Miniprotein binders against Uncharacterized protein MJ1027. Designs and how they scored, part 15

Target 1, 377 residues: Uncharacterized protein MJ1027, of Methanocaldococcus jannaschii (q58433)
Amino acid sequence: MLFMKYEGEIAIGPVHPTMLEPHRLRLFIEDEIIKEAELVIGVNYRGIELIMEGLPPEKISILSEKICGICSHIHVWCNVTVTERGCDIEVPERAEYIRAIVEELERLHSHMLLFGHAFEVLGFETMAFRAFMIREPIMQILGEITGGRAQYSCPIIGGIRPRCNIKESKIPALLERLEKFEENLKKLLERTVNDPMIMSRIKDVGVLDKKTAKKLHALGPTARGSGIHSDMRKMGQVPVYDNFEFEEIVFDDGDVFSRLAVRFYECFESVKIIRQGLKDLPNLDKRIYNPNYELKEFKPIDVYNEAQRGQVYYSYGLDENGRVRQVKIRTPTATNLACMEAILPGHHVSDAELIIASCDPCFTCTDRMIVVKENKI
Key: E = the ipSAE of ESMFold2; O = the ipSAE of OpenDDE; V2 = 0.75 times the mean of E and O plus 0.25 times the DockQ between their complexes.

## First folded at step 9 (miniprotein)

Design c13 (from T13 with F61W; at its last look DockQ between E and O 0.54; V2 from the best seeds 0.00; counts 0 for: pae E 13.5 > 1.5, pTM E .726 < .8)
Fold by ESMFold2-Fast, scan of step 9:
Structure c13 (fold): chain B 377 residues (1-377), chain A 94 residues (1-94)
Amino acid sequence: as target 1 above (377 residues)
Amino acid sequence: STVKITVRVETNGKTTRFTYEVKSPRELLEVLWRLKKLLEEYGAEKLTVTVETDDPELVEWLAEFIEYILREYGFKEVRITYEGNKLTIRAEKE
């Protein structure tokens, strides 16, 4: 697990009382059938929000990196975007392109990590090995761009860190590596859908119907696996994505297969975005950072982006003394856990881990999320 | 053990051998991280990676994957040999 921590996977377990606590799903089982599932909310962003209050905006990015190890880049990107929009700070086009490229690389490795975990749960070790091996080149590319496996913070107010600039001379090799990733991803998908034993375990299992998904405000691939369109990259919330041709992937059946299929096809769409971004970079201005910005007071501004597990929302304002106020952060994790609470009842306990895996919780806290109790408490 | 990985590194005339038994797919991630650290920390001039597994599907993926990592770390001469359920990858820097 220490290895996974270095790759941006940080356990959302017991943490300082003012920070994050783990979510728990308590399963009440009778004769191997789940009768009830109870969501115990432990992850509380209010602790982070309180710490952010009164800080200068330049210091907020350091704290946002600690919210999610797997998806730290999106939190930093949302954070700097609030200040940039509030203060009318110009961000070089090249910097926005690189922010998008890094986020899509984060989406790729996160989805691959989920596939590996799902195959482990299914007992198909060879498929799990394949998923983890396909993921590794993406982690290496991220390390080369951001400066290391443990470093995921690329955006700064007004642009990106200089070390995160993508040199034009490196682009041809990056495109070749991306093509090889796409070839391997296609083989993994074909091997998965052509395996009757795998398909029998994931098709028509763990159904989240569209009505329930809407009622619970499902987000991300969980929502899209149940027929709900809500991708922030396609809704004008992140203008840089308007430069890229890609599809919002939606499936209607709401089963484990649908949630995994959304992620498989999203990986192909992420590859399209990265490829287009890399090809455009040589034609963009070389500026990656605007050092000449002025902070000014602004009332809370809403910023949305699409992380690997769904919509991420950041909002805050800046007071007359240049300090952040009224911080509000929302992520898809709590909503997706509520969806698991709704899906699990009526299923055999042997399907519980697979259903949970398909909804994409933090892997380092999975063993702590589930408390199995025989009979009702 | 499903997969056995042995790494032999030659640096400044010294040979060091590391053996890893991968009993679950997740343990592969740790072995790959260790391999990358070894390539970064040791000024490795020659490297031999031997993989033993009874899974023919896995052998091809492991071969391509390990070759990819080695080439990314500057090993331009990479030779792959298959001997039944055993895979040997030999790499050398110019």
Scores: ipSAE 0.193, ipTM 0.672, lowest interface PAE 4.6, mean pLDDT 80
Fold by ESMFold2, look of step 10:
Structure c13 (fold): chain B 377 residues (1-377), chain A 94 residues (1-94)
Amino acid sequence: as target 1 above (377 residues)
Amino acid sequence: STVKITVRVETNGKTTRFTYEVKSPRELLEVLWRLKKLLEEYGAEKLTVTVETDDPELVEWLAEFIEYILREYGFKEVRITYEGNKLTIRAEKE
């Protein structure tokens, strides 16, 4: 009897010739059933951290923006926050509100991209198209506010760029466009949960139990789909969010459905946050920038925020010459992929891409299977 | 399985026509993105989008999405006509 192991490889994450290599997930397959999975960690941002060492903090924002093409705002926001807190720089309330509004818009478009990708992986092309349709107006709003759809450059040390200030006259139209987005999202959710073919592919599939999620330190919606409270916005890490009424979304079943459902309901919470922020803006002081600060030496401090994929962590200090030192940057992707590595054995290979996608590891993902005959007899 | 999209753009009394043959949802999204670029580059006063497809699931989606795009780009008068396997969307700026 011949026993053969098959090897598949999926490249996960952006491929940057000079800065980042994708993570790889190797699948060892027998008779189309995954027997083992192995995560091979790509560049753990060490190259970017080394390039950032010794730069002035204003220059770090440019590099931070390029770490993730669909989540550039959260990285720039984290970067400016490290310096602001380390140097005791007061940021105008209006600027923090707009930073949060832009981040929640970023969360919306990123979640919609994931839904479109998940539907494509499942072969539901009409649903994928619907997700992309719903996403596009959010991208247009971001472009109008920031001047860019994916490279926003909104936060600056001490505030936001003047272009990113939201004119009071534009707020009614923005609220109406958000209402339309919310209506379309409700329709998409309803069609998804009422389609038994979709549900059969995502319910009870790829279960990450709470014990395993805790052991492997799952983050973001991956953790929240398994019953773990993990939202940095609710844990006091991002103070501006204390001004908004919203809920941390948590599901308990840990399946693909649960991880996607967390993201679906988070979109509704993001709409609530944006709506509240937009309605509050006319009553806030008009200042969007604090020009009266000095950079000073500080030892490394930790900054946490909540990207659409989960916790983002930035740490660095400034030396006596105002240069960035001891840079550390962490995102949840590798940890969440380790969770998928742990649960993939036993699943049919056709479910692998969906299970992996449900932790939202990156836009660029290639599915590759390599047949390896190591025990042929 | 194939979608044919014809876009006729009128500016200053001149008509320019673009025709796309599309076989997948990703190609379709690229054409819709191209429509956005046409609107930005040509400053269209009148626009006609004709969609011919043997896929009835796309007809309603395309009508809704194209109308959305047109209204976002300042077209106030949008008329949608369905004739057999053909969808026609006519739009005019004020």
Scores: ipSAE 0.000, ipTM 0.338, lowest interface PAE 13.5, mean pLDDT 79
Fold by OpenDDE base, look of step 10:
Structure c13 (fold): chain B 377 residues (1-377), chain A 94 residues (1-94)
Amino acid sequence: as target 1 above (377 residues)
Amino acid sequence: STVKITVRVETNGKTTRFTYEVKSPRELLEVLWRLKKLLEEYGAEKLTVTVETDDPELVEWLAEFIEYILREYGFKEVRITYEGNKLTIRAEKE
């Protein structure tokens, strides 16, 4: 009996060795059924933390921006927030508003990228094209605000870069683009939920029950898809969000559908936040940077924010020389992938890619599922 | 679905032609991104984009998207023509 053990290694993580999240899932497959999944966590976090150690806080922002190709903004924002809180640095309200606007734009384009990928995995190429086309206007807005599509470099200690200041004259055009985006997203949603073939592939597949999600400390949309309230924006960790009216999107079923649905509906909430932010901007003080700050010694403090994938954590202190010490960085990816690792066994191999994708691993990094056929003769 | 995109850019009386064969949605996105870069780099005065695909729904979406990009780049006159599975977009800057 030729037991073809199909060992499929799904390498999930950045192709570039400098990126923090080289996580790999190894699948052990028997008769097209996943018997075991093994998550191999990449060691690159320790490397970046070590490189940051002993540097001035202004220099570590450059390193934090390179951690993730899709969520660079949130890393920089968390990083500067540590110094700002530790040194009691006042950040102008306008700067915090723009930080939030850029973050929600980052969330939008990231979710659209995931939807495009999910449709590709499902074999719905036309829907994938639509998702990617809907994403492009968001990328354009980000480009206009920040001057870049991937590396925004918006936050700095004490505020934002001058180039990232949103001019009032541009607000009407931005609002119009957001309206068109929202209309297109509604159409995409309608087409998706009314397609029985799509629904059959994502409902009741890859179920992460609430108990398991809690046990494994699921984060962000992965947790919210399993009925767990988990959003740092709503938990008072990011004060600027108290200025905005929006809802935390939660689904209870814990399947692929639920995890995708959380992100779909969250896009509408992100649009709401951006609209509110843009409408308020003209009424805020024009200051976008506090130049009058001094760095001081402080013990490591905890800073949380909510990336598109979930909770991001930064911690460090400053010594008497203004050098960063005891750097700790945590992203939601490893935790959420561990949740997928736990639920993959028992599923057909053809569902594996979709299940893994539903926790939104960083796709700018190598999506290569390598299926190794070991013919044990 | 295979999408063939041909872009003709006219700048200062010189015409440059780019042809892309797109086999995936990701490749299409890359081509559209390249189109924007090309427009920025070449300072196009006249543009003709031809799209050939076997997917009629995709043709309509591509038409809307390309028109949007062209308008954002400052093209005011945009003409769209459909011939079966072939889309032609012609644009001129005022």
Scores: ipSAE 0.023, ipTM 0.525, lowest interface PAE 4.0, mean pLDDT 83
ESMFold2 (binder alone), look of step 10: mean pLDDT 77; pTM 0.750

Design c18 (from T13 with L29F L35F K37E R71E)
Fold by ESMFold2-Fast, scan of step 9:
Structure c18 (fold): chain B 377 residues (1-377), chain A 94 residues (1-94)
Amino acid sequence: as target 1 above (377 residues)
Amino acid sequence: STVKITVRVETNGKTTRFTYEVKSPRELFEVLWRFKELLEEYGAEKLTVTVETDDPELVEFLAEFIEYILEEYGFKEVRITYEGNKLTIRAEKE
């Protein structure tokens, strides 16, 4: 007898051969029930770390940007922050505000992309269209600020690229567009929770209990959907966020609904952060870049930030010749894959894609269903 | 469902027509991004968007979707006409 096998892959963009290896999740199915889920880690972060070693810190941002297509801004922000803290480089307050604003815009579009994907998996094409439509204005705002639809990276050592500055004359229109986004987001949430067909597919499905989530060191919305407080923006790791009033969103049930609900409510919190940041900008010094920084040797330091999928960690030092040494990078992807591996056994294969979607693997990756015999050994 | 989108753009007295056949929500969004870029590239002053699908509920949703993009692009007047499963949106700047 042949059974269906799901094989999903997470891909890194083509920069170097070591960055092209995908993560894979393999499902072993018997009578349409998932018996085992096997995580196959293909991305070699040690290879990326080795490439980064010996490079000037200005060159590390290019490689950082290529680690994840959806969360490229956070990787560049973490990278420049390591050098800035290690060398005691002053960063203009306006630049840190804009870095935060761009990151929250990235969080919004990424969460909206996840909602669209989840609705596709559920077979609700109209809801998926609605999610993608609501996402589009955010992508347009990002393009206007960063200079390109697919380019969100604006941090440079000592500040931001000049083209990424947000002019005060543009702020009223941006606030109006955010208000419209928030209204549409409320309608999408109401549509979702009031649809019994959708709710029956996501409530009490794919439960990651708090004990298991803690043991796996779950990160991001996956951890927060299981009752774990984990947001680096609230843990003193990113000082610019101390300027903003917002809540860490946590749900306790650990099901698909809880992981989606965390992201819906996080979108409202991101809008609050962006709104506050935009309103503060006219009151900040006009400087966006410090050209007078000096690189100095430093021992590895730890930098944490909160991407849409969870914590991103960067650590490295700088040698006497201004070259990066002892690189360590951790992203939430491997931990989220381990959580998916723990959730999937015991579920119908028809729920597999929905569970995987709610744990947020890279949506730029190809998902495949393969027919395979039960006894593969 | 399959969705057919026809966009007629009028700029400086010239008319250009584009037709897209869409089979998924992601393809629709790719077409709509191209549509927005097209409006910017051609300096569109007036446009007509015709959408055909076999799904009446999707017609209503697509009207809302396209109206949203036009509003974002700054079109002042938007008129929507429904004829069964065919939707026509006409819009002009200023």
Scores: ipSAE 0.000, ipTM 0.400, lowest interface PAE 12.4, mean pLDDT 78

Design c19 (from T13 with L35F K36R Y68W I69M)
Fold by ESMFold2-Fast, scan of step 9:
Structure c19 (fold): chain B 377 residues (1-377), chain A 94 residues (1-94)
Amino acid sequence: as target 1 above (377 residues)
Amino acid sequence: STVKITVRVETNGKTTRFTYEVKSPRELLEVLWRFRKLLEEYGAEKLTVTVETDDPELVEFLAEFIEWMLREYGFKEVRITYEGNKLTIRAEKE
């Protein structure tokens, strides 16, 4: 996925057809040691915020889907939640359950994608193949639940799209598939921690100490790999998660291993959430959306949720004409990229891709990072 | 490091062959997406998946994974055979 050279460019983040540009990371290297790392910020949320202002809230979901290709569901979920809370719109419990189930499935496939990328960077191609193959069943389940079309995610104001409802007859098979995924994930983790060559490359490498992480306001698994409790699902910000028994995963060493371990164990916790949600669904009201709601003027309110890379924040209000005002959107990307700038100096260039992968793997095989070799420039 | 996957699909008595050569793990993501599309949209009645790789441990994992995937898409009769570094999985729907 990550294409790194002593001379060249790697764009951080997805290439998007809007006016947004990908982030770029420049590495200054002397004798194979990274002396300095410089983030060039390309993504501008101010542009998206300006485009959203003056639009009706129903149209903001389309723009929310365009912010992140890997985590589109969470952006739409946050968006509809702002309008729902601001207008006192009742959302059926079943819809909130399905929103949570889909988000946890998205967390699983995203973490698996990171594992595959990390193993590929480490040169353990067989492990990378295993990670990508283990991910595929989760993609299949997501396609079945969302109807296999990627144009719109599940949430709509007041509920979810009818195609995203999970029929009771499908639940036993979904639970069995989830159990098989968990078995394969456990084997992948065991092979990882029992491989001394892999462990020597990730343990005590790329350390982000807790003090620096706090200073930079680290988020998500990056923060949790450095001993910081930051999970919005545990902080009362997303009430549907209060229905589920699961643990916030935190490791203290701040190394690449800790950031990967957080994600491995988060996958097991996501499985617990999905399993509980699926088992509860037959006991919930059959309604999946509220067709009878009224939009009302409201002052900006804050909505938080926990995406794969960390906290996502949405805030806006609605004016007297039913139009959105004072839009604010924050994602963990910029903060976690700042953490990479802090971690990278002092490391051998051969560890750079691995450190980056453990913090924020928004790369594809066509992405480019700027690597500047001091003795050539 | 190279994995060759050949999928033969039979629908209404007609046979079509798809061959994918995966030279890096990231290319597997695209191949898996194409395979999922094939299973979901093509209406396969009988399917043969042949996997060739120079990694014996990967062969065992691929066999288990592909069998699991085929059964999830409604293939009840799944038979696996090994010929050295070549894995062949045959599957039929009722």
Scores: ipSAE 0.036, ipTM 0.598, lowest interface PAE 6.9, mean pLDDT 80

Design c7 (from T13 with I69L Y73R)
Fold by ESMFold2-Fast, scan of step 9:
Order: C-alpha cells, then structure tokens, then sequence
Structure c7 (fold): chain B 377 residues (1-377), chain A 94 residues (1-94)
C-alpha cells in the first residue's frame, strides 16, 4: 500500500437555484500528476423548479432574489421576462436599460472577484488586493442603485422597483467613477501581461481545445476562451442589448490565460454598455414600471440571457389560476464542472486550483478540495 | 446565517413536529421544498412555524413565503409575530 494520500473534492452548492445537492469534483493523482478528474453530480437538482411549481409569478422573483445571492439579478430578470413575454406585458424602455446596466455591473464585480481569487491562487497577494480594491467601487454603485450589494435586484414584473430608478443628476458622477474603474482595470491588465512569472503560470496551462469544448457544450467565458461564439447578448435573445455597441470577446488558445483574457476584455465591454446606457437613458418616457399589467394563461416559453458564467435559461407557463407550471431552469454550473473534468488530467496538482479558478465555479459555495490517489488501498 | 425552522402540525388531536437546521443555501432550498410538500400533503387543522435567524431580510422573506403557502392551503387565520430574531407563524383552518 502507498501511504501517501492527497484529497481534493470541491463541493459546489446551489447558489444557482437548479440544484438541491452540491456538485463535486474529485481529483485522482499519481506522483503529483492528475491522472483523472471525476465530476460527481448531485442526484436531486430540481429543487428550485419544485418550489416554483404552483406559485404565482410574483413569488418566484422573491425566491430568486433571496436564495441566489451571487446571481440574483440575472435570475430575477429571466423570471420576470418569462411572465412579461407570456402575458404580452409592456415593459418601459427606461426599465429595460436599467436592467441591462445592473446586469453589466454584476458582470464587472463577478469577474473582478475571479481575478482576485486567481491572483491569490498564484501567490501574488498584492495583485489580489489590487483586484479586490478595484472591485469595491462597483459594489458601491450596485448598492446605490439596488439598495443592496446582492440582496435586492431591480426587476419586477412590468419594470423595475422605484428605488432602482437612476436620477439624471447622478449620471455624471457615475460616469466619472466608471472612468476611474476602467483606468484601474487597464493598469491591472498591463501589470498581469507584463509579468513573466504570472504569464508563465497561465499561458499554455489548462488547455480546453475547441473540439472538446463543443462536445461538452461549454458555455460563457469558458466557451469563448476556446474559440466558441455563444454570447446570448449578441444572438437576439435580449433585445435591449441591440441598443449598445460592444464586442463579443473570444480567444482561441483555450488556456488559463485565454479564459482570464476573455473576462478582462469583457469588463471593458461591460463598461462601454453601462456608459452608453447611462448616457442614452430614456427620459422622454420616464415610466419605470407598468402598473396596469394583467396576467393570463400561457404555455411554456423560452427565455435566454447571458450571465457572467454563461447562458441562463428559464422556461415556464402559467395556468388558468395564475400559477406557474412546467418549470425548467438551466445554469452554466454543471457544464463548467464537466469542462474541468476534461482539462485537469495531465497537469501537476499545483496547477489544479488555478485551472479550476479560471473556469469560474461558484466560490460562495466551494468549501474544500479533496484529491484522491488512485492506488490507495 | 444559520436558520432554524420548526413546524408543528395538529390533526385530529395528534401533534407532529419537524425541525430543520439550515447552514447553507442548498439546505434552505431542501427545507423550502419539504415545507411546500408538507403543506400540500398534510390535512392539518392547526399549524405553527417558528423561524430563528439573525438575518432580518431572511426573516421577512420566510414570513412572506410561508404565509403565502399557508393561505394557498386554505388557512384563512394566519398570525405572524416577531420577537427579536424569532418569527412565529400560527395558522388555523376554519
């Protein structure tokens, strides 16, 4: 028997509301080289769908908001959009702009959090602190607009909450804060790409090739880091984004660098969207919600949006009693874990955390890593 | 935040108690599903739900959600009381 044993199992809980049990990634190592990675999928991952069945659509929004801390805005936005499209509810243009602005702010803080974590894993504590410091003003702006850092989001059926309206007098200061954020982000990126020690740890490491990414149906920045165009904001699925000029960011090398580079450049694109949204915020029609909406029966309809980790899908119908039926929700979490299973074999165990970080699993529910050696009794 | 949820159900003079201790979002989803299923399946005459947590926003959410589930099950008399970090919801079918 080899007494040497290393254990690493990452437990990913249901911060994404489609899961009742955590997903786990187990690593099998021999002589410090990962020989196999095993994704252990939880057996009851329809929890939120089961809770939503039979509820009125107004109650689903509160569930998404309170249970899913890190992804609250996108889940609430998808949910209200299902009901709005199903019931032919008019949403004021101003409200749609603010929904997009808030989502892009959420994308910024989420990507910055990932950069901080990646630098921590690399052992560059100062760079990690810089990333967290750059993120903080974005969290402050989100708090000012939504009333809470991740607790309250803006969408309600027919529009946004009144507290989430953006006063025109506040826009110049918001634009100035965004410009400062962009300056600091440029400096962080420059420091990263000009550091040979950082680049040697992330370039050509953790490669997910395009063919494997396609076979695994990769989503979000993980797919885009491997040369796959899949951004729902560019595919006509979220019409408000058609008002904004921005690029879908894609890199072809599929390495840790490519997945991080997608996110760095997506941050610049998010700033462009927020800047345009604030400057062009509709002010002729100042309505931010439709108080005269009426619910009606509808058969399930599909809604897609692009969260920071990839595509989010919501589908349900409404019965004759105004109750939600046939709920389907999909998030990119399970797909990201499956991609890690494909990437990790052949790498030194010291690169495992970095590879995992670049695929952006939900860190709020990741509590430990257990690596099992194959030849242990 | 740690959340403790206790459900006391009375039917034909018999009392059954269910206690859930929630330490993560995963466990909260499980408890909410089990609570929804419990309320859909039990022909309860009286029901008391007690929630203990230091998160006031979570207390407000759980109060609204549980009240909604009880009213949908035909409980017309629903009383909600707050005492510090403890929420008590009492419901009775007429």
Amino acid sequence: as target 1 above (377 residues)
Amino acid sequence: STVKITVRVETNGKTTRFTYEVKSPRELLEVLWRLKKLLEEYGAEKLTVTVETDDPELVEFLAEFIEYLLRERGFKEVRITYEGNKLTIRAEKE
Scores: ipSAE 0.006, ipTM 0.514, lowest interface PAE 9.6, mean pLDDT 80

